VH-VL binders against Mediator of RNA polymerase II transcription subunit 20 (mdt-20). Designs and how they scored, part 24

Target 1, 198 residues: Mediator of RNA polymerase II transcription subunit 20 (mdt-20), of Caenorhabditis briggsae (q61a42)
Amino acid sequence: MGVSWVFEAEQTAKSVERILEGIGAELMGQFQVDVIPYNPATPSTDYATNIVMHHSKCPQSTFSICPKTDFRVSPKAVCDRGFDLILGKLAGGLVIDNAGKIEINGNEYNIHSDWTVRVGTATQGTTVKGVVVEVEYDPTVIIVQCREMMAEFIKQVFNKYHETQPEIFKITEKPERYSTLDTMWQYLQIAAKLRKKT
Below, E stands for the ipSAE of ESMFold2; O stands for the ipSAE of OpenDDE; V2 stands for 0.75 times the mean of E and O plus 0.25 times the DockQ between their complexes.

## First folded at step 10 (VH-VL; framework fv_modakafusp)

Design i2 (from g2 with light chain D34A; at its last look DockQ between E and O 0.49; V2 from the best seeds 0.61)
Fold by ESMFold2, look of step 10:
Structure i2 (fold): chain C 198 residues (1-198), chain A 120 residues (1-120), chain B 107 residues (1-107)
Amino acid sequence: as target 1 above (198 residues)
Amino acid sequence: EVQLVQSGAEVKKPGATVKISCKVSGYTFTDYYMNWVQQAPGKGLEWMGWVDPRDGETDVAEKFQGRVTITADTSTDTAYMELSSLRSEDTAVYYCARDLYYWGDYFDYWGQGTTVTVSS
Amino acid sequence: DIQMTQSPSSLSASVGDRVTITCKASQSISSYVAWYQQKPGKAPKLLIYAASSLQSGVPSRFSGSGSGTDFTFTISSLQPEDIATYYCQQSYSTPYTFGGGTKVEIK
């Protein structure tokens, strides 16, 4: 995966898709992201909630974050597929909270080969919580090489959301490699916010 | 020590506006959502809305939509709730209460409450 | 909106009695329930979170149980200082909603 900018849209998924179609985007298929809280099996003041996530474009990976004030200080890992199967088997392990799960399901588009845009609807159980858009610039993982171009792309295509820059775009003054965990952190932050909305 | 200190009691006429402050200390203001809860005399608790101090985003219960403004000022570590077009039914005690940013929305610390009386 | 139906609305018990309060959610909310104590003229105080977890500094005579739609709050041995109104609250989704309250008195 490249560098991604994930944001919440106020429009319906269909409305966002019409914008993409209007600029020549080509439908490439479907995508899914899930954001799943895991809690300690025994109540404990020593352990925070662990958030386990999957992105359908990274089918061999399971992402785990214990979120704190910001990404840098949050314990995190990328694990092989099957990590979820291990969590429930560990003595004193973590218990899945399916009721708190946020699922994002939708469509993936390609624009001029270099851009991938994913538009999904977020749900908790059967309740719709909102619309999430991921804009990915495929050719690089070096943030400084693409952040201004991505901001301009979002300004020209969506306009409304060009000021929603991911935190990682704002704090780096040096070449810094972008990883899939940076994308998943953005999904985690949006899911946490969406679950609080009516 | 976590502490939420609210502004003092207010007496208002119908149609007026009230603005209540909630100043926090003993924790990082931007690590928690701030909520506002109404309790009418002899009645139960009713959630009004929240503000995220990180970016100022809010959500407001349908009952109060269009009449309430909830804000946060990170320079003074203070949250505000402003209720306009006051009615006699708005006579109540108003509480600020914090909750976690990530899953598990439990109000672990509350302000002392601010009594608002709306009468002619 | 998720409705929280709390029972009973009031009760009287003697010091040392076991007190039980129930709360029923209008849909499954897993264990996203909190219980609060409110004394007259005071702010609510969190006693139980996540249906069964005791908040720091709360006496062990208070407990909670349940998952899904049916939740129970128990005071194992009522003390004079426990005279208050008790509320359940769902924390699953906004708008956060509270039960109607249970006023506990000494007879």
Scores: ipSAE 0.622, ipTM 0.826, lowest interface PAE 1.3, mean pLDDT 88
Fold by OpenDDE, look of step 10:
Structure i2 (fold): chain C 198 residues (1-198), chain A 120 residues (1-120), chain B 107 residues (1-107)
Amino acid sequence: as target 1 above (198 residues)
Amino acid sequence: EVQLVQSGAEVKKPGATVKISCKVSGYTFTDYYMNWVQQAPGKGLEWMGWVDPRDGETDVAEKFQGRVTITADTSTDTAYMELSSLRSEDTAVYYCARDLYYWGDYFDYWGQGTTVTVSS
Amino acid sequence: DIQMTQSPSSLSASVGDRVTITCKASQSISSYVAWYQQKPGKAPKLLIYAASSLQSGVPSRFSGSGSGTDFTFTISSLQPEDIATYYCQQSYSTPYTFGGGTKVEIK
């Protein structure tokens, strides 16, 4: 997996897909992302919501993030798929909020072998919340090596969303390794806002 | 102790702009969404919008779109609600209210309210 | 928008009485309901969240129940200090909306 840029599109999934097809994107398959909130049984300033996420590209992984001010200070972990089963049993007592679950389903495209674009519809239950697009550059996991290229790609293909550059792209100046957790953080932030919307 | 302290009462003319502040303490400002709620005299509660202090993103109720601006200043742990083109019907008490959860929209802590009076 | 229809708009009961307030959502909102108490000249106070969870520090005589579209708020034994207006609120989606309120008085 490479470096990803995730954003909400103010378009239908189909319209985005048409754009991709227009530039020679090849449909590779489907993808799924889910974002599930776990809330403390007893809310306090010390214990906050823990978000559990899955991505179909990492089918054996469970991503857990307790969102704070920013990614760096947020407790987070990558666990096995069975983590969900024990999360509620952890200290503090977390309660799953299935009603708040956001699920993103859609198609995955490949462009020129180096780019993977995922277009999905975000739903909460049966309610459509929006469209989410993930643009992944596969050749590298180093942000500083590809962030300009990715920006250019977004500008060319998704011009309107060029301003949705992930925060990590802006603050990273060293050749730090990008991880899937960084992608999931983006999904988390988007999903959180989508959940609130009608 | 979590506290939300709002700015004092305002008296404005129609067409004017009012900006109310909500300074927080006792918790990390950026960890929770901040909401604004309007309550006209003798009336119920009406949600105006929220701000994510982390990135400043907002969602505003359609009723107030175009007239309300909600902002957050992380350097001072203060949220703001600015309402422009004031009308007599904007006379109300305005509350800031913190989300209980990151993912939830229950309001566990409230400011003391700010009375805004719009009169010619 | 999701409408929250709250009833009754007002009630009067005796100390020790069981008080029940209902709120109906215009669509299913799962358990995303809160109940607030507001006393004159004061900000609302969260009593119940997630339809049935009691906020910390709130007396156990307050409770909530329901899921989907129908929600109930209950005071098991009304106390003099409970004189206030109570509001339900949906937090399912924006715009967040409140019920019309129920004014509770003591006979």
Scores: ipSAE 0.683, ipTM 0.883, lowest interface PAE 1.0, mean pLDDT 93
ESMFold2 (binder alone), look of step 10: mean pLDDT 93; pTM 0.947

Design i3 (from g2 with heavy chain R54K; at its last look DockQ between E and O 0.69; V2 from the best seeds 0.59)
Fold by ESMFold2, look of step 10:
Structure i3 (fold): chain C 198 residues (1-198), chain A 120 residues (1-120), chain B 107 residues (1-107)
Amino acid sequence: as target 1 above (198 residues)
Amino acid sequence: EVQLVQSGAEVKKPGATVKISCKVSGYTFTDYYMNWVQQAPGKGLEWMGWVDPKDGETDVAEKFQGRVTITADTSTDTAYMELSSLRSEDTAVYYCARDLYYWGDYFDYWGQGTTVTVSS
Amino acid sequence: DIQMTQSPSSLSASVGDRVTITCKASQSISSYVDWYQQKPGKAPKLLIYAASSLQSGVPSRFSGSGSGTDFTFTISSLQPEDIATYYCQQSYSTPYTFGGGTKVEIK
């Protein structure tokens, strides 16, 4: 629900979990995110790939983004899970690309009630593609209220990744509201990159 | 409209280093991956690696690990491939080629190629 | 690494003939196969992506099919300008790998 900062870690999921346990994090359960491409049934210059995503912590929601240069200009929607059923029945519209799906599975931790950290392993089919970390500050959806604190948290706990600041954090105009779609955009960007790695 | 223009042919001695440029125009450089592909004379195509111009991250095929450095300069919209410790078998044409960011890993535009000759 | 076994390595056919080239992947790669044409002294040119999608500006005599491990590229009616070497490429995962190529000639 809060503001999240998602990044790829160099360390193994177990190594990241050891870091979290060392600073007093409590294991709260498991989480899953999937990132699923849907393509036009026929090639067209008027249609783009649609990326459909789910996050286990939003179990009633389906997230859809047609990614463009930037989040703000990318067509996007949050729908109930009924969208999954309708999407699969779009005759002549979109075709699921199961082979291109990226799944992120892992564990969720809490630190001092306000912080949630999710550590997962990303896979494509049976191939491990990398480790993904999501740091969420739960109490607010207003980015300017927490972004400096989140950057310091990342620097103190993870050191190397404080430069991975999400683009939405860099907006200097009026206070920017954060939504779960902003979190899913970050997962989309990381999944797209991890798919390209050997 | 979309163009990938590579630097000119090079002749090198074994053990030297070559750096090939690929300057792009007609599209936003940071919206596409840039790949490098080697083709030895009369032979097939071999992928060398990619760079993401947005953040400078790279991936390099195992065959070229330790000898290839792939970079991008967003101030000049130019990608570079540097191959060190040149051997005679590195004599080849080298291509840059772009592919899409989001599940579109096909190479839709290629540079004209740069011939590198490695001889004693 | 995913190996792409392309056959034949060369073929000779008459103008108007149907030409078929195949690629077999060492593992299932869904439809992540692309086909390129390369004429002597030129960069490769994308013809087919995603196994069967025709690239813009490519003549309709070129087509592709297949999914999983077995893929086919077809020229429905060979033309003189189709003399080239053709390559398949898997684009499922890095390292991206190419088939060995098929040299197409007119007899």
Scores: ipSAE 0.686, ipTM 0.849, lowest interface PAE 1.1, mean pLDDT 89
Fold by OpenDDE, look of step 10:
Parts: C-alpha cells; sequence; structure tokens
Structure i3 (fold): chain C 198 residues (1-198), chain A 120 residues (1-120), chain B 107 residues (1-107)
C-alpha cells in the first residue's frame, strides 16, 4: 500500500465516480471499511472508547485505536482478523457498539497504475451518512516524496477538497514511512464526524 | 482547572446580530468540540450546533441554519456563536459546552451562560 | 430528528426517597444518553454519560441505566441539594436533542 489521502466528499458516490471515469479511471472492484466503537463493559469515571477498524485492502488485519487528539499519542495496534473475537474478553471487558458502527462501501478505481481511488458511501445502520474518498499513491510509502504530487492530484481532480490535506502530510518533514494505520486514522476521524451527523 | 467563560449579557433589537464568545482554559482547545445550547426563559435546552476547533468544521441545527455562525479561534482559545436576524424568540440564555472529539459525546463542561434579550 | 420523551415533567419527594426519571428515545440510540442537573440560574451539570457512567465527582446516589430506546435516571436517596431540573440528552446524532426536563422538589 502507498500513501493515502482520505476525505469526505459533498457529492454522491456516483458523481465522484463519473469524475474518475472522465479522467480515465478503471474500475477494479469494490472496497469496504468499517469503524466500530467498543466501550468499557463496566461504567467508570474514565471514558475510554476503543475503535476497531477493518479495510478490505487488508483483509487479514484488524486495526485498533484508542483515539486521542494526536495520532502519535493514541494507543494503537495492528492485529489479526481474530482480534475482534477476543476484545470482549480482555481485561475490563469491552462491549461492541454496533449502533455506532460506521461502514463504508464502494468502488475502487485505478488511474494510470500509480493511483488508486476508492469511493464509498458511509452508512450507520441503514442511514447514509456521507461519501468518503480515498486517494492512494502506490509507488511510495514516503510522505515527503509524494505529498506535493498528491496535493496536485487532488487539486486537479477534486479541487474543492484540496484543503482537506491530512495532518500527517503537514507535519511530516522526515522521510518517515507511511503505514496503513495512518490511513485508518484518517478514516476514523472522518467516521467520527459522520457519526455525529444525522 | 477546566473553565469556559462566556461574554456578558446582550440586549439587542430585532433584526440585529449578536456574537457571543466562549473562552476556554485548563485544557487543549482543539481536543474537544464546542457546542452551543439555547435555553429560552423557563424552557428546556436546545442544541444549536457545534464547531470542531481543529479544522473549523461545523454542524448547525436546522432551526438555526442561515442565521447562526459558529467559529473557533485557536489563537485565543475562544469559540464564537453569532446569531443574526434576531427575533424576540431568540431571547434566551446561551451556553457553550464542550464534548469529546470522538464517540463520547457528552457535555462535561459548560460556560456560565450568556443572556441575550431581544426587544424593541 | 430523534425525540427524547422525558417523564415525569415534575415530581415531589421526601428526603431519602428513591427518585426515578425516564427518557424514551424515538429510535434506538444504543447508550448515547446523558443526564444533566440544572439548578436555577446555573448551567447544566453533567451527572451521567453513556447511559450509565457516573461523571467524576458526582455522588454515587446518582445512577443511570438503559439501552436502545428506554433509559432511566435514578437518585437512590434524594437529598435537599438535589432540588433541580434534570434533563436527558441523546448524543447519538445531530441534532442533539434533550428531554423536556424533570423538576425535582422536596416535600
Amino acid sequence: as target 1 above (198 residues)
Amino acid sequence: EVQLVQSGAEVKKPGATVKISCKVSGYTFTDYYMNWVQQAPGKGLEWMGWVDPKDGETDVAEKFQGRVTITADTSTDTAYMELSSLRSEDTAVYYCARDLYYWGDYFDYWGQGTTVTVSS
Amino acid sequence: DIQMTQSPSSLSASVGDRVTITCKASQSISSYVDWYQQKPGKAPKLLIYAASSLQSGVPSRFSGSGSGTDFTFTISSLQPEDIATYYCQQSYSTPYTFGGGTKVEIK
């Protein structure tokens, strides 16, 4: 996986897809992302929600994040798919909040071999919450090597959303390796906002 | 100590605009959403909207759409609620209240409230 | 919008009594319910969050329960300082909505 830029689109998924098709994007398949909150089984004065996420691009992985305001200080882990099965059995116990679950489903496109664009509709239960777009640059996992190119791509294809640059793009000055967790963090943040909305 | 301190009482005429401030201290401003709640005299609580100080994104209740602007100034750790085209029905106490950034959406700290009186 | 129906609108009880307030959501909202206490001329104070979690510093006589659509707020032993109006709130989705409030008085 490469470096991803994820944002909420104020458009229908179809309209975004038309844009992609217009620039020669090829439909490759479908993708799915889910964001599931787990709450402590025992109420306490300490609030600690753990977010569990999955991405169809990493079907064998479970992403767990206890979100704080900064990604770097947020406890996080990449586990195997079976991790979900043991969460409720962890010390203190966690309870799945299915009602708070956000699921993103949509299509995956390839553009010129180097770009993967995923367009999905976010739902909570049967309620549509919004549209989420992930733009991935595949050739590198180094942010500083591609962030300008990605910005240009977004500006050209998704001009309105050029300002939605991920925080990690802004603060990273060293050639740090981008990870899937960085992508999932973006999804988490977007999902959190979408969940709040009607 | 977490504190939310709001600006003082306002008296406005119908059609005017009021802007209320909520200055925070004791925590990182950008770590929490800031909400605004309206309470008419002798009435219940009504949510107006929230702002994410981190990026300035807002969500406003339909009732107030078009008349309410919620903003955050991270340089001064201050949230603002501007209500335009004031009506007599807008006479109320307005509260700022923070809530958690993610799935925990409770208002654990509130401002002291700002009384806005709209009268001819 | 999600409606929160709170009952009763008012109650009077004696010191030491068990007080129960209920809130019903128009749809399932999991545990996204909070309870607030508001005294005259003061801002609301959070007592319970996530349906049953006691806010730090809040006396243990306050509690909450429920999930889905039906929620209950309880004062196990009413104290004189508990005279206030109590509100439930759903924080499941915007627009956030409050119950109509319950005015609690001492006999």
Scores: ipSAE 0.423, ipTM 0.801, lowest interface PAE 1.6, mean pLDDT 92
ESMFold2 (binder alone), look of step 10: mean pLDDT 93; pTM 0.943

Design i4 (from g2 with light chain S93D; at its last look DockQ between E and O 0.81; V2 from the best seeds 0.68)
Fold by OpenDDE, look of step 10:
Structure i4 (fold): chain C 198 residues (1-198), chain A 120 residues (1-120), chain B 107 residues (1-107)
Amino acid sequence: as target 1 above (198 residues)
Amino acid sequence: EVQLVQSGAEVKKPGATVKISCKVSGYTFTDYYMNWVQQAPGKGLEWMGWVDPRDGETDVAEKFQGRVTITADTSTDTAYMELSSLRSEDTAVYYCARDLYYWGDYFDYWGQGTTVTVSS
Amino acid sequence: DIQMTQSPSSLSASVGDRVTITCKASQSISSYVDWYQQKPGKAPKLLIYAASSLQSGVPSRFSGSGSGTDFTFTISSLQPEDIATYYCQQSYDTPYTFGGGTKVEIK
């Protein structure tokens, strides 16, 4: 996996897909992302909700993030897919909140071999919350090596969303390795906001 | 200590615009959403909308669409609610209230309220 | 929009009495219900969040329960300082909506 730029699109998934097709994108298949909140069995204001996420690109992984104000200070882990089965037994027990679950389903495209674009519709239950787009640059996992290129790509293909640059893109100056957790953090933030939108 | 302090009472004429401020202290302004709630005299609570101080994004209830603007100034830790084209039915107490970013949409701290009176 | 039907609209009880307020959501909202206390001329105060979690600093005589569509707020032993209007709120989806309120008085 490469470096990803995830954003909410203010247009239909089909509209986004038409844009991609227009620039020669090839449909590769479908993708899915889910964002599931887990709450302590005994809730307290001292403890934040733990978010468990999955991405179809990493089918064997479970991403767990207890979101704080900053990704860097947020407890987080990558576990195997079976992790969900034991979550209820951890830290005195966590309770799954299926009602708060956000699921993103859609299509995955490839562009010129180096780019993967995922366009999905976010839902909470049966309610559509919005459209989410993930733009991934596959050749590198180093942000500083590709962030300008990615910005240019977004500007050219998704002009109005050029300003949605992930925070990590802005603050990273060293050649640090980008992680899938960084992508999932973006999804988490987007999902959290989508849930709050009318 | 967390505090949300709102601007003082307003008296406006119909058709006018009112802008209410909510200055926060005791916590990081950008760590919470700021909501606005309307309460007409002797009536219940009605959610108006929220602002994300981090990026200024907002969501507004349909009832107030086109008339309300919610903003946040991170340099002064102040949220604003501007209501235009005021009507008599806009006479109410308006509250700011914070809520969490991540699946924690309860309003744990409130401003003291701002009374807006709309009369000809 | 999700409707929150709160009952009763008012009640009068004696000091020490158990007080129960109910709130019914128009659709299932899991545990995304909060309860607020509002005294005259004051802003609402959060008492219960996530249907049953007691807000820090709130007396233990206040409690909440329920999930799905039916929610209950309880004062185990009514105190004179509890005279107020209480509101339920759903925080499951925007627009956030409140119940109509319950005015609690002391006999």
Scores: ipSAE 0.746, ipTM 0.894, lowest interface PAE 0.9, mean pLDDT 93
Fold by ESMFold2, look of step 10:
Structure i4 (fold): chain C 198 residues (1-198), chain A 120 residues (1-120), chain B 107 residues (1-107)
Amino acid sequence: as target 1 above (198 residues)
Amino acid sequence: EVQLVQSGAEVKKPGATVKISCKVSGYTFTDYYMNWVQQAPGKGLEWMGWVDPRDGETDVAEKFQGRVTITADTSTDTAYMELSSLRSEDTAVYYCARDLYYWGDYFDYWGQGTTVTVSS
Amino acid sequence: DIQMTQSPSSLSASVGDRVTITCKASQSISSYVDWYQQKPGKAPKLLIYAASSLQSGVPSRFSGSGSGTDFTFTISSLQPEDIATYYCQQSYDTPYTFGGGTKVEIK
């Protein structure tokens, strides 16, 4: 799993896919991401909403974030598959909020072996909330090594979105290693924003 | 603690523009959405729209499309709502109210309200 | 848009009475309902969020219940300071919408 840049697209999923196909991208299959709020079972000031997420390309993992202002200060964890089965049985535990869940479903493309692009439609219940695009550069986990090249790729392919880089990309500490949890933070931010849109 | 302080009452003629400010203190302005709510005299509450202070993005209820501009100024920690082409029906109290970014969409703090009177 | 139908529109009760206000959503909204108190000339004040969670500093005589489409707000023992108009609001999806309000008065 490489470095990813996730953004909301203004175009339809079909339009984005046509752009990718036009530059020679090869369809590799489907992907899914879900973003699921869990709330305290007992009202309390001591516990925050926990966001549980899955990415179909990481089938062995469950991602958990209690989001704060910044990624750095947000409590977060990566757990084995099956962690979800335990959440409802914890004493004073967390309750799934299925109505607040955002699901992102779509297609995965490969371009020149090093680039993977995922194009998905985000929904809450039966309501379509928008289109999400994930651009992944597979060969590295070091943001500084690929950040400028990823911006150029997005500019060349979409002629848009490249000037608003993900929050995580603005970290200047070196060396910095990227993990899948950084990708899930980006999905979380986009999902939270999309659910606010009419 | 948390405070949302709005600008003072205004009296306007039909066709004019009003711009109401909402200055915040006691919290980080960019950690919350800012919403605007209209309340006509003797009537209930009606949501107008929100702004995200982090990037300036907005969403506006259909009733107010084309007439309202909602903005945020992070250098002064102040949100603004501008309503143009005023009509007598726009006579109301206008409130700013914040809500949280992550599935916390309740309005926990409100401004004191700004009365706008539109009369010929 | 999600419509919130609140009843009654007004009521009068004696100090110490149990007061119940209902709100019905036009579609299922899980527990995404909040309740506000508004006194004359003042901004609304949040009392209950997420259908049943009591906001910090709010007296325990206020409570909420319900899920799906039908929601109830209760004042277990009405006090003189509870004279106000009460509003429900759905916070599931924008545009956020409010019930028509319930004016509570003491006989």
Scores: ipSAE 0.709, ipTM 0.862, lowest interface PAE 1.1, mean pLDDT 89
ESMFold2 (binder alone), look of step 10: mean pLDDT 93; pTM 0.946
ESMFold2, look of step 11: ipSAE 0.670; ipTM 0.849
ESMFold2 (binder alone), look of step 11: mean pLDDT 93; pTM 0.946
OpenDDE, look of step 11: ipSAE 0.606; ipTM 0.857

Design i5 (from g2 with heavy chain G104S; at its last look DockQ between E and O 0.70; V2 from the best seeds 0.65)
Fold by OpenDDE, look of step 10:
Structure i5 (fold): chain C 198 residues (1-198), chain A 120 residues (1-120), chain B 107 residues (1-107)
Amino acid sequence: as target 1 above (198 residues)
Amino acid sequence: EVQLVQSGAEVKKPGATVKISCKVSGYTFTDYYMNWVQQAPGKGLEWMGWVDPRDGETDVAEKFQGRVTITADTSTDTAYMELSSLRSEDTAVYYCARDLYYWSDYFDYWGQGTTVTVSS
Amino acid sequence: DIQMTQSPSSLSASVGDRVTITCKASQSISSYVDWYQQKPGKAPKLLIYAASSLQSGVPSRFSGSGSGTDFTFTISSLQPEDIATYYCQQSYSTPYTFGGGTKVEIK
């Protein structure tokens, strides 16, 4: 796992894929991300929705985030895949909101061995919500070592989305280790917006 | 204390443009979406659109597409709603209202409303 | 767009009465329904969010229930200060839409 830059694309998935193919990207397979909200069984102003996510790149992991205004202050955890089975029993019980579930499905590409690009269509039920692109730089997990390179890559390949730089890229100045949770946070934010839209 | 304070009443002629402000205090401006809601006299509520103050992204109802611009100024903690090509049917009270990010959307705080009168 | 059909459009009840307002969504929207109270000349006030969660500071006589397409707002014991128009709203997806409103009066 490397450092990822996730953004919503205004183009179709196919259009994005054509761009990737044009620069020599190799189709490696498919990927899937899901974003599932869980609500407290007992309504309360004290508890927010808990978001449970999965990424096919980490098939044995379940990502849980209770989103606050800042990732840093958001309760979060990485659990095993079986975590979903016990969520309803945690904290007085959580109720899955399948209607609010966002699922992203698409293709995964490799570019020059160092880059992995995932292009997926986000759906809520049977409704297409948008297209999501994840650009991952595999050689490092240190943001400050690759953020300029990633910005350049996005600018060259996905020019109009150069301004979609993740917040963590902007605020990180120390050689802190990037985590998959950082990627999932990006997905969460994007999915949240997509859910709101028709 | 959370407060949303809107600009004062406006009187405009048809075809003109009105820009309403909503200044917030008591919370971090960028932590919430800002929505705008229209209410014609004696009528119900109609959602116009929202802005994400963090990146300026907006979503606007189809009814107002092409005529409404919603913006946020993080330097002044102020959201704006600009409505152009005003018509008589645009006569209404306009409210700003914040809502949360993610999957817990509700308008928990509202501005006091701004009356816009469009008349020739 | 998701339509919110609210009923009744108006009602009159006595102090202490149980008041019930319903809202039907044109499609399933899970629990993404909020209820607002609006008094004349004032901005709407959030009472219930997520179909059944009571907003902080709101009296317990207000409640909401429902999921999917059918939602109910209840005032267990109507008080004089509850004279207002009440609105349901779906926040499932944009464009967010409101019910037509229910004007509540005291006999």
Scores: ipSAE 0.567, ipTM 0.845, lowest interface PAE 1.3, mean pLDDT 92
Fold by ESMFold2, look of step 10:
Structure i5 (fold): chain C 198 residues (1-198), chain A 120 residues (1-120), chain B 107 residues (1-107)
Amino acid sequence: as target 1 above (198 residues)
Amino acid sequence: EVQLVQSGAEVKKPGATVKISCKVSGYTFTDYYMNWVQQAPGKGLEWMGWVDPRDGETDVAEKFQGRVTITADTSTDTAYMELSSLRSEDTAVYYCARDLYYWSDYFDYWGQGTTVTVSS
Amino acid sequence: DIQMTQSPSSLSASVGDRVTITCKASQSISSYVDWYQQKPGKAPKLLIYAASSLQSGVPSRFSGSGSGTDFTFTISSLQPEDIATYYCQQSYSTPYTFGGGTKVEIK
């Protein structure tokens, strides 16, 4: 997976899809992301909830982040399938919070071979919480090579959301290589916000 | 040392507007939501809304929509709650309270409260 | 909106007694319940979060339990300094809502 810019849209998923179709986007299939809180069986003073995530485009991976003030200082890992089972087997282990889970389900589009756009609806249980859009530039994992181009793409296609620039795009000394965990951090931040909306 | 310090008591007439400040210190203002809670005399607690200081986004309880504006000023590390078209039933103590972002929406630190009295 | 029904509205007990306060949610909210203590003229103070987790610096005589719709707050041995009003709050979904409160007094 390439470099991604994830944001919340105020429009319906269908409205966003009409924008994409208007610029020639091709429907490529469906995608899912889930954001699942796991709580310590005994509360810890050191860390917030462990967040376990999956992206359907990385079916062999489980993503785990203990989110703190920012990505750099947050403990994080990419693990093989089955990591969730290990969490449940540890003595004094983590307890899944299914009620707090945010699921994002939707459609994936391709634009001009280099761009993938995912449009999904976020839900908690049966409640719709909002619409999430992921714009991915496929050819590189080096942010400096695509940052300006991605900002222009967002501005031209979505206009309103170009100011939603991910933090990793703004820092001058960030790692040169973008990873899938950077994308999942963005999903985590958005899911955490959407859960707080009425 | 985390502190949330609110502005002083106010006396207002019906129809007026009040704006209460909540200045924070001892933590990074943009790392936490700021909430506002109303407590009428002798009554329980009622959540009014939150602001996310990172981007200024807010959510407001239906009871207060159209009358309350909640803001954050990151240059002064201060949150504000403005309540307009005041009525006598708005006489209450108003609290700011912070919560953490990640599925931890409990209010671990509160301001000292600001008494607003609305009388004709 | 999720309603939190707290009972009793007041109680009086002797020093050393076990005190129990309950909250019932109008829908399942998992363990998203917090408990606050409020003394007259003061801001609320968090005691219990996530239904059963004790906040740092809070005496161990305070505890909470429950999941789903029914939640219990307990003071295992009431002390004179525990005179206050106690509130439950759901934090599952906005608008966040509080129970009506329970005034606890020493008899």
Scores: ipSAE 0.698, ipTM 0.842, lowest interface PAE 1.0, mean pLDDT 89
ESMFold2 (binder alone), look of step 10: mean pLDDT 92; pTM 0.940

